VH-VL binders against q7z443r523to685. Designs and how they scored, part 1

No score or structure here was measured in a lab: all are predicted.

Target 1, 163 residues: q7z443r523to685
Amino acid sequence: TSLNMSTHQLTITVNVTSLEKSLIVSIDPDSPLLMTLYLGFQYQPNCTHFHLNITLPKDKVWQKDEEYTWVLNPEHLQHGIGTYYITAVLSERQEGAQQTPSLVSVITAVTQCYYWEIHNQTWSSAGCQVGPQSTILRTQCLCNHLTFFASDFFVVPRTVNVE
Unless a header shows other numbers, all headers, positions and changes below count from the first letter of the chain; antibody chains aren't numbered by Kabat.
F, E and O stand for the ipSAE by ESMFold2-Fast, ESMFold2 and OpenDDE, each averaged over both directions (binder to target, target to binder). V2 = 0.75 x the mean of E and O + 0.25 x the DockQ between their complexes.
[cut] marks letters that were taken out.

## First folded at step 1 (VH-VL)

Design G05
Fold by ESMFold2, look of step 4:
Structure G05 (fold): chain C 163 residues (1-163), chain A 123 residues (1-123), chain B 111 residues (1-111)
Amino acid sequence: as target 1 above (163 residues)
Amino acid sequence: EVQLVESGGGLVQPGGSLRLSCAASGFTFSNYYMNWVRQAPGKGLEWVGQIRNKANDYTTHYAESVKGRFTISRDDSKNSLYLQMNSLKTEDTAVYYCARELGYDEGYGMDVWGQGTTVTVSS
Amino acid sequence: DIVMTQTPLSLSVTPGQPASISCKSSQSLLYSDGKTYLNWVLQKPGQSPQRLIYEVSNRFSGVPDRFSGSGSGTDFTLKISRVEAEDVGVYYCMQGTHLYTFGQGTKLEIK
């Protein structure tokens, strides 16, 4: 999905249905674009009212597709199941800022890491977390044990509004 | 053996230009972010700028004091990092170091530094 | 712009005695991944800088365990439990949460 971002702001609305999965938000512009994302639970956030924020592109990445990816683990989604709003705003410290409209691609997905628990012959998430190097292309699993691992990945519905 | 060697320092007049080079060896240069850091005579360290790797589109970042005057580039086929310095000021007089930047798994930050090359800007 | 402030700027220590260096940042160094990117760098006389501590408290390979780092948020400390002659030099804190910024440096000398 692609959108035209002709102003300084857009809002992404996503419904979180699980407290155990991580939310991956990818917002990929067609040209370099500095932005700040604000997270709100059941309200539209801004720079003064938000639960969490992040500045994109991230400056500590090993892979390019991490630059415009926000990984929200269950601890970040502690406010509950329901509607989360993400407001993306152009940063005043923009590099390569454009006077023309920019196109961005927004993808939201959920993912969780599992390992095979031999004693119960079942998959478990105990001791495993989705890591910050995760993207829409792959899931980083960080576990406190050395066993066979797997992950799931589901693209979820969202809406995007420009302002 | 991981090694960084700077070159290209010298004496220039204010308003002049100079290009520094940093030759890398003993590691896969193309995978790492690289930085320039300078140290004025008798002063502390000052970060100058960063260039990211190919996977991150070679994006560059600069300290405000050099933005618009300095340009960082790299040539991965030559294992080389460059600093193009234009519109030089006497305040740019310093020893210039190149430094390798570690990634997520190693805690980020700069682990390997070159020996430095001296730039003197004076009339 | 994150400003890093070190105290003291100079320190003279009797061999075998402890030393402590404070570093304060103008804003929190806690990143959204839950990590704090505070580093300590040592520049020995006539040498290039070398890495000492990363992520507040982790010693780089080959760094003696008499070096320890601590702190959170905006306040950080480097401690040397027993200063040795090889420890002389200038110590810098460096934040890596948003690009990089160095403190002014603390010169450590032996009495």
Scores: ipSAE 0.000, ipTM 0.519, lowest interface PAE 15.4, mean pLDDT 83
Fold by OpenDDE, look of step 4:
Structure G05 (fold): chain C 163 residues (1-163), chain A 123 residues (1-123), chain B 111 residues (1-111)
Amino acid sequence: as target 1 above (163 residues)
Amino acid sequence: EVQLVESGGGLVQPGGSLRLSCAASGFTFSNYYMNWVRQAPGKGLEWVGQIRNKANDYTTHYAESVKGRFTISRDDSKNSLYLQMNSLKTEDTAVYYCARELGYDEGYGMDVWGQGTTVTVSS
Amino acid sequence: DIVMTQTPLSLSVTPGQPASISCKSSQSLLYSDGKTYLNWVLQKPGQSPQRLIYEVSNRFSGVPDRFSGSGSGTDFTLKISRVEAEDVGVYYCMQGTHLYTFGQGTKLEIK
């Protein structure tokens, strides 16, 4: 994962090597900040050219750490294996926000939900999906069965200063 | 047309080795787990082993009767499944089938079978 | 390994009459995902095996409705409501819950 910064925006580059895993993107500012993320495949997206977008912080969350997290499931990454670009456009400061420069913590991770097949001594993802309430700290697993669950997790953290 | 074709069977002495092949066509081979099943003359079916596809993992599983002697492998670029049989015993004499395994939504199991290839282990 | 035991091992049936085959497993076939992976397979004379039933009671595509599967845990049954000449062959129960194992097979013949 690599980052490119410009005035009032940043770009995250992620190489997606599996279409079966979910991508977790966390862009957490040191102070309340409104931003819109744009997803692009094989190109750097902007506000007029993108595949998906989301505005952070989320309006409804169960936990505080969900506010600045974007979960991209395999169905959101159907464009193929390759390089995805995420452009975060920083908008107005929320009430009470501190003056620039602002510190933004960017973390990207790949994850999947698994359950243990005890008799075959293997993990399986059958019937399981990563939920939208997942974060860097917590994986939400949504499965159509009940068993012992776990997840794999790979993190690429980075800190960025924005003006 | 979806089909599997086994080959490589023959006569071998006890303690010998033999490599079977299974050629797949008519479907995306790499998307499927593959199995070997054998049938001794006049006897029932016996599961031999399984190899998983690249979409999930590359793990293999074997029946206790062949563990340590048989090795299953695959070449997805050639749509081919293999069974390397070492330290063969007379009780390994059988028709060997390759079979495609269905996924979770289909309840697993095997829906496509080859015609089989005959292996005879005899002194 | 899970042992599968079928009864009877042979069955001779008059066409149009029903048939029933029992299969018992040494352990429960209920898997951790909540499903029971019990299959029935038919091998007709001189042919490769073919799938009939999956997950205890689901007919595979193309299987006539005269075939039905039932059971749970360790006890399973395959029933043919009206046996036809084309039903001749050897029937196997196969568990797929813990890798795979087959029953001994039941040879069905026509009287």
Scores: ipSAE 0.000, ipTM 0.577, lowest interface PAE 11.5, mean pLDDT 89

Design V10
Fold by OpenDDE, look of step 4:
Structure V10 (fold): chain C 163 residues (1-163), chain A 120 residues (1-120), chain B 111 residues (1-111)
Amino acid sequence: as target 1 above (163 residues)
Amino acid sequence: QVQLVQSGGGLVQPGGSLRLSCAASGFTFSSYGMSWVRQAPGKGLEWVSGIYSGGSTHYGDSVKGRFTISRDNAKNTVYLQLNSLRAEDTAMYYCARDIFGGYEDYFDYWGQGTLVTVSS
Amino acid sequence: DIQLTQSPSSVSVSVGERVTIDCKSSQSVLYRSNNYLNWYQQKPGQAPQLLIYWASTRESGVPDRFSGSGSGTDFTLTISSLQAEDAAVYYCQQYYSEPYTFGQGTKLEIK
């Protein structure tokens, strides 16, 4: 993962080596800030050329730390393994925020939800996906079955929300 | 019925330019990606470029920096601008509907092809 | 890039006979039980046409005599009973990663 900062935008580069895992992107400003993220595969995206985009902070969140987190599931990364680029275009400050350059904390992680498959004596991700409420600190696991779950994460999450 | 009708192409000298067009009908054009695939005379198929419904563009290594793919959703048309053409770019160029948005990744409809000949 | 190698490069077969065309990928194209491998048919003077997607799913309108099999890195297109109109070049294609790549093609001729 690499970061390239500019005056009004930043670019995140992530090498995706698996199509089975989700990418968690956290772009957290030190003060409220409106931004739009653009996803590209093997190119640097912009506001006119992108695969997918999202505006942060999210309008609806369960917890505050979700506001500036983007969860990219395998279906969003279906272009294949390789280098993904995320361009965050910084917009105007939210009310009450300073209009000076702000510190933006960027964290990326790759994760997946796993359960112990007793018959094969192995961890499996079958029937499970990472939910949109996941953050760098916790993984939401959405599964079509009930079992004990774990996550594969760059940073070990504090909590796993299973639904 | 789904139709892809191509136009453009022709004979051009090395270093020249051409613009290919592919007019689509029979489906919601804006919801699909489109690709260009070329075939040199007597040779196999080579993916050249693709444009997603979201507008992102992708290119094969052999054409990066020289070719530009674009789309006009209002006209249901995808374009391929061919610049700095080389002899090795001589081929039949096909536009194809590219299935995106899921795990179905294939070219299910193809245009009739447009011949591009680069020769001095 | 993922390379696809087809075998044979060409074959001549009589009507009514069984034909198999193999496609090998340089790396696995399998994800979540789906193989990102497709087969196309190109008849002389025509554009390619989709035959099989996801390695084994027959496209609508494709005759039952065509079938795809395989997983991971090894795939096969089978024509159970060759017909005269099946004379064409057949290509495998992967969509596991960009750039999309094709096999070199297999020319099928009718004796």
Scores: ipSAE 0.008, ipTM 0.573, lowest interface PAE 9.8, mean pLDDT 87
Fold by ESMFold2, look of step 4:
Structure V10 (fold): chain C 163 residues (1-163), chain A 120 residues (1-120), chain B 111 residues (1-111)
Amino acid sequence: as target 1 above (163 residues)
Amino acid sequence: QVQLVQSGGGLVQPGGSLRLSCAASGFTFSSYGMSWVRQAPGKGLEWVSGIYSGGSTHYGDSVKGRFTISRDNAKNTVYLQLNSLRAEDTAMYYCARDIFGGYEDYFDYWGQGTLVTVSS
Amino acid sequence: DIQLTQSPSSVSVSVGERVTIDCKSSQSVLYRSNNYLNWYQQKPGQAPQLLIYWASTRESGVPDRFSGSGSGTDFTLTISSLQAEDAAVYYCQQYYSEPYTFGQGTKLEIK
């Protein structure tokens, strides 16, 4: 979903239905944009009232698809099942750039890492978590063991409002 | 007018250390990323290290753990500390400006180069 | 690591001719609508200069005779109507993933 970003912020609304999966928020601007995201549970956050924030693009990434991705693990989402709001606040472009409207695509998804537990003959997430290098293109699984593992990935509904 | 003026090269013994400097002018230094790219004699280009406008650092595999990039925004200068030097580190070292705070990593302005020679 | 392979390794051509230089990436450098692939020119005894970024966008001050094309894994630098000052080594460079890598270079000489 592409949006014209002539304003200085947008709000993403996503409904979290599980506290075991990680939420991946991907914001893909057509041109380089510096932004800060704020997370709120059941309210619209701003720069002074939020649960968590992040600055995008991220400074240390392995690949370009990580730069505009926020990985929210279950520990970040322990405020409850329900509606989370994410306010993205854009900053002015760097020196020498012209300010033009940018197109921004937003995708939200949930994912979880699993491994095969031989003793119980079942898939388990114990000792595995979704890593910060995860994106909508791939899931990084960080496990405390080197066994066979897998992940799931589901794109979830969200609402995006440009302000 | 953007300028990148390099210094600090020279001859050094294997296992030795050296610090390269790159002094910037003509732009808002603190808003840009900076990188080092090297070229061994008669060879191609190799990206060595970069530093974002926010100060985060990243390194190529061949130098990771031995080289350290840093910046001093008050002096408009980026540094490359070369430790545990090997003969394979002999090269012309270029500093380069990274557009958009270093997030795009294309190098629009380059310094003139500083030669580092590692030999007994 | 993403390896970039350029072809030809060298070429000798006359002024006014059209020249193409290819760069093949070991994996795609395309993310959404952008190819993270640059071209640089290095004249003898000089530092490299940026020609093309995002595969096809000319840097400011680069003559119109230079153009870049391609997507994904296959990229081409084209010089239409070669000039004497274009004698140089040309490098492609990816910045899709660390470590950022360069092609081995293509030496362009004037006959």
Scores: ipSAE 0.140, ipTM 0.695, lowest interface PAE 5.3, mean pLDDT 84

## First folded at step 4 (VH-VL)

Design Va1
Fold by ESMFold2, look of step 7:
Structure Va1 (fold): chain C 163 residues (1-163), chain A 120 residues (1-120), chain B 111 residues (1-111)
Amino acid sequence: as target 1 above (163 residues)
Amino acid sequence: QVQLVQSGGGLVQPGGSLRLSCAASGFTFSSYGMSWVRQAPGKGLEWVSGIYSGGSTHYGDSVKGRFTISRDNAKNTVYLQLNSLRAEDTAMYYCARDIFGGYEDYFDYWGQGTLVTVSS
Amino acid sequence: DIQLTQSPSSVSVSVGERVTIDCKSSQSVLYSSKNYLNWYQQKPGQAPQLLIYWASTRESGVPDRFSGSGSGTDFTLTISSLQAEDAAVYYCQQYYSIPYTFGQGTKLEIK
């Protein structure tokens, strides 16, 4: 997705088909760019009407692939199966920027953490949550028990609209 | 003209404390991150600590729990509080400017350096 | 932690010659088409000075004879025609992961 001088925001549309999986949203500009994301279920959100927001890049991250990643767990997606909208409001508040972004990459994916439940000999998600350090490159699994863990990962279709 | 002027430092005994200061001018201090980088005599560079424009902090493993970085935007000054000093902390300490609020850590301007010597 | 290993550790070269300094990272520092690797020059008795950021982007005021290349784990700083004033120690530095780390340095001397 190309940016130009009139670009103020972009809208990401993604269809959520499972209430058990976490949604990973990665919005990576080719140069440093500040933004605020707003989440809406079945409507386009804005700064005064949204379910949840986040500011990117995040601070206190362990490594660079975490900075422009929003992790939305099932509790954040409780509004239902269907179309979610994410409005990203773009800004460059830092003086001394070295380059102006010309391209923004958007990737959306779903992921879920599992453990092997010995008694039933099946995979379960109970007591496991996708953690905030998850990215399109890796899934952080945070579990309240000591078991064998695994995760799945599936890139999902989305559309991007530029304002 | 961007300028970082350091003060503090000196000779201190093991277990002692010092506070280093770095006064900034020539730019909007509150919009930049700041870092401390040290260099032991005859050795290479080691990143010590950083602070975002918003005040969040991070530390290198060798100093975590002993050193504290802070900033005072009204005075355009970043500080490094050095506690529980060890002989291994003997170094030239530099302050440096981080880009894009501290999210881009390529250090474009450096202070003149402040020597800290930890010796019995 | 990401370890950066520079080679050579020291080099003595005549004015006008070409010099290359390598930096190898223990892990990739590439994400989203950007390499989080920088190069610094430190002359005797001075603070370090930024030469190159994002592996290949020259900082303002740095002479064209300095260039950076490489991606992922393997990086090179090149001085295409050495000047006497280039005698210094050169460091690579990564900021892909905390803690940020520097290479051990490469000392460049004039014959």
Scores: ipSAE 0.499, ipTM 0.810, lowest interface PAE 2.0, mean pLDDT 87
Fold by OpenDDE, look of step 4:
Structure Va1 (fold): chain C 163 residues (1-163), chain A 120 residues (1-120), chain B 111 residues (1-111)
Amino acid sequence: as target 1 above (163 residues)
Amino acid sequence: QVQLVQSGGGLVQPGGSLRLSCAASGFTFSSYGMSWVRQAPGKGLEWVSGIYSGGSTHYGDSVKGRFTISRDNAKNTVYLQLNSLRAEDTAMYYCARDIFGGYEDYFDYWGQGTLVTVSS
Amino acid sequence: DIQLTQSPSSVSVSVGERVTIDCKSSQSVLYSSKNYLNWYQQKPGQAPQLLIYWASTRESGVPDRFSGSGSGTDFTLTISSLQAEDAAVYYCQQYYSIPYTFGQGTKLEIK
């Protein structure tokens, strides 16, 4: 994973090595900031060329740490194993913001929900997916069955100065 | 200056319905979230519902499925539809301005309150 | 849900005295170096008014005698020198998670 920062945009490079895991992207500014994230596969996306986009902070969250978190499930990463690029285009400050953002913390992580499959004596992710309320701190597991769950989690933190 | 002027409310029988309105002025209404907070007589404050600037809604567990928050940005008004009212819904209802989706989330301006009384 | 517990539930204090009101959260309301904890004042027959947000930032127009402190799960509202007009019920409120919740309130009376 690598970061490229310009005055008005940030590019995050993530190598996806599994199509079964979800990618968690956390972009946390030091002050309220509007931004749009664009996802690209094997190319750097922009506002006119992208696979998927999201505007942060989220319009609906249950906890504050979700506001600047983008959960990309396997269905969003179906383009294949390889390098994904995320371009974050910074917009205007939110209404009511008291200060101009100068620092953006970026953390990327991969995770998946697992349960112990008794019959096969193995961990399985079948019927489970990482929920949209997942963050760097917690994994929401949404499953279509009842069982004991666990998750793996790998974090790559980064800090970017905004000028 | 920021103003929130409430209307609606009154006396209603259990199972009845009311619609509360909160007209906003003095700020860019569409840029702010709005919430409803109620206070039973002699009791504390209870958050009832909130609506983001983008229109997403949240509800307290006690009113989920019965109350509906909405907004009309063209009219600078937030509404609370109260259905299937219960005696325990009796309270002073306040609308309040807040900022959803930001770091500065607080109720900085409040309406004058509207009394809702549910009684047979 | 996050539960907020205030202490004391009521207190009577003379003018000029220092008053402290505590608010305890069932879980941390700290995120990105900000505490999503607010304090409100409600005078009799009036709507609540914001006093403190982000645990320690005083709202514009609020007298300097009001201050907020604390972090994580423990918070305190302090009135350094109580005035007669400070008679009210004070509430802490968390804005960290939905549903937003209030403390049960602290009734402050003037002796």
Scores: ipSAE 0.198, ipTM 0.746, lowest interface PAE 1.9, mean pLDDT 89
Fold by OpenDDE, look of step 6:
Structure Va1 (fold): chain C 163 residues (1-163), chain A 120 residues (1-120), chain B 111 residues (1-111)
Amino acid sequence: as target 1 above (163 residues)
Amino acid sequence: QVQLVQSGGGLVQPGGSLRLSCAASGFTFSSYGMSWVRQAPGKGLEWVSGIYSGGSTHYGDSVKGRFTISRDNAKNTVYLQLNSLRAEDTAMYYCARDIFGGYEDYFDYWGQGTLVTVSS
Amino acid sequence: DIQLTQSPSSVSVSVGERVTIDCKSSQSVLYSSKNYLNWYQQKPGQAPQLLIYWASTRESGVPDRFSGSGSGTDFTLTISSLQAEDAAVYYCQQYYSIPYTFGQGTKLEIK
């Protein structure tokens, strides 16, 4: 979904139904932007009221597609099951960026890393977490053991409000 | 210097209403969140309600649906409307300033308190 | 809701002695490497005053003898050398989640 950002901020609404999965938020602008994302639980966050924030693009990335991706692990979503709000506030254009309204594509998804537990004949996430270099296209799995790994990936319905 | 001066309160019958005010000075009021915390006689502290700079409001479960927090930035004042008052609402009510910038809801400045007594 | 339990509920200590007050939370209040826990002091007949925020950062103007420590679910307020003016009720408070909650308080008396 692409949005025409005529204003300086947008709000993403995500319904989190699991405290065991990671939330992937991808905000892909059509031109380089500097923005700060604010996370809120059961309220609309702003620059003075938020649980957590991040500035995009990331300073250090493995790949370019990680620059505008925010990975929220279960530890970041322990406020409860319910509605999370993410407010993205645009700071400024990066060098070379056009001074026109930007198209921004927003994608939200949940994911988790699993391995096959041979003894129980089931998939388990024990000892595994989604890494910060995960994107919409790839899941980085960080585990404290070595085995065959897999991941699930589900796009989460979201609402985006441009204000 | 930062000051929070409270007014309102008093004696009211069960089911009655009161409006508390907290006038702020010495800082950019609109940039800060404000909270109300109450303390029943001889008891501990209980967070009642908060309003942030962006206007978002929150309430403790015990007062939801009965109390309303609001602010007037032009007057540098935060309000707490107390409706449907109960005996258990009897307490000293304090307004407090939240710290600017993020989910940093520690209260660095407090008003002098306003006593609310709900009794028949 | 997050419950905070303080221990002890009351304590009497002589001037110059070390005092420790514990606060335990029903769930972790650690988030993004920060502990969303504060400590307040309330002297008789006064409004509470902020002592410590982010579990270990001392508020400006607070004497060095006050310190906060801990992480996750277990926190401690320490007064290294108790002074007469430290007689008060102390509260821990979490702002990790709504509703914000306080411990039940610890009454510190001077022997």
Scores: ipSAE 0.013, ipTM 0.609, lowest interface PAE 8.6, mean pLDDT 88
Fold by ESMFold2, look of step 6:
Structure Va1 (fold): chain C 163 residues (1-163), chain A 120 residues (1-120), chain B 111 residues (1-111)
Amino acid sequence: as target 1 above (163 residues)
Amino acid sequence: QVQLVQSGGGLVQPGGSLRLSCAASGFTFSSYGMSWVRQAPGKGLEWVSGIYSGGSTHYGDSVKGRFTISRDNAKNTVYLQLNSLRAEDTAMYYCARDIFGGYEDYFDYWGQGTLVTVSS
Amino acid sequence: DIQLTQSPSSVSVSVGERVTIDCKSSQSVLYSSKNYLNWYQQKPGQAPQLLIYWASTRESGVPDRFSGSGSGTDFTLTISSLQAEDAAVYYCQQYYSIPYTFGQGTKLEIK
């Protein structure tokens, strides 16, 4: 997938089938790009009509794999089960216009944190949530208790359209 | 021509404070990040702190909680406030320009350096 | 923290010879086909100067005799035909994760 001045946005379409899992959206350009992502449920969002937005790359990251990662927790996805649209709009903040295509890779995945509840001998997600440092490489689990925990991770189908 | 001109170094007692300044010219300052890197006498380089074009900051472990980086885009200047200074903070301090708003930390231009000496 | 270990610590070579300096990272600095590793030259009494970024990309104005290679944890700076003005201390630096760190330096001297 290539971006340039004449193709300044792309749309990611993801079908969400669970309201309990977090959605991980990774957009990885092969050269540095500034962009804003807009989230919409059942509609294509834009800069004036959206549920949530984020500017990438992110500030104050611990590692470079966090910079182009958007973590959408269940509270962000409570609009329903179904199709979510993400519009990524290129921003030309740096000196000099971007005049060459840039290759962009997109991965979407769902993940959830669990802990082993020793009393009941079962996995539970109570008191655990997926943290903002999560990426396609790892899931940050933030728990209010000290116990053995794990996460699942599933790459989900999506489509990417350059507009 | 990109230039980074530093000032504000000197001799200070342990526990004291000092503010370093780095004045930039020859580029659109508000579009770049800035970092501070130090070098103790006879030693190697240590990254100290960085600030994004948007103003977010980050710090090395040895200075976190004691040093504060800031910027004034109207004056094209980045600052490093050094508090609770220790003998181990004695070093040549360099300011350096970060690429792509501070998201790419390969430092293409450096200031001339200013010496900070912490001794009783 | 990611530690960078350079080898050798010091080297003395003649003009015209080939020099290699290694940098080994305690963990990978590779993400999405980009190595977050740079090389700097510091001459006596001067600030460091950027030579190589992204492991292998020469900064503008850097002579062709300087080249960088490697990926993941193992990196090499090569000077293919040493000049007298290349006497300096060379540092590798990573910015994959905070805190950003430098190697301990390699001093290159002219025989």
Scores: ipSAE 0.507, ipTM 0.811, lowest interface PAE 1.9, mean pLDDT 86

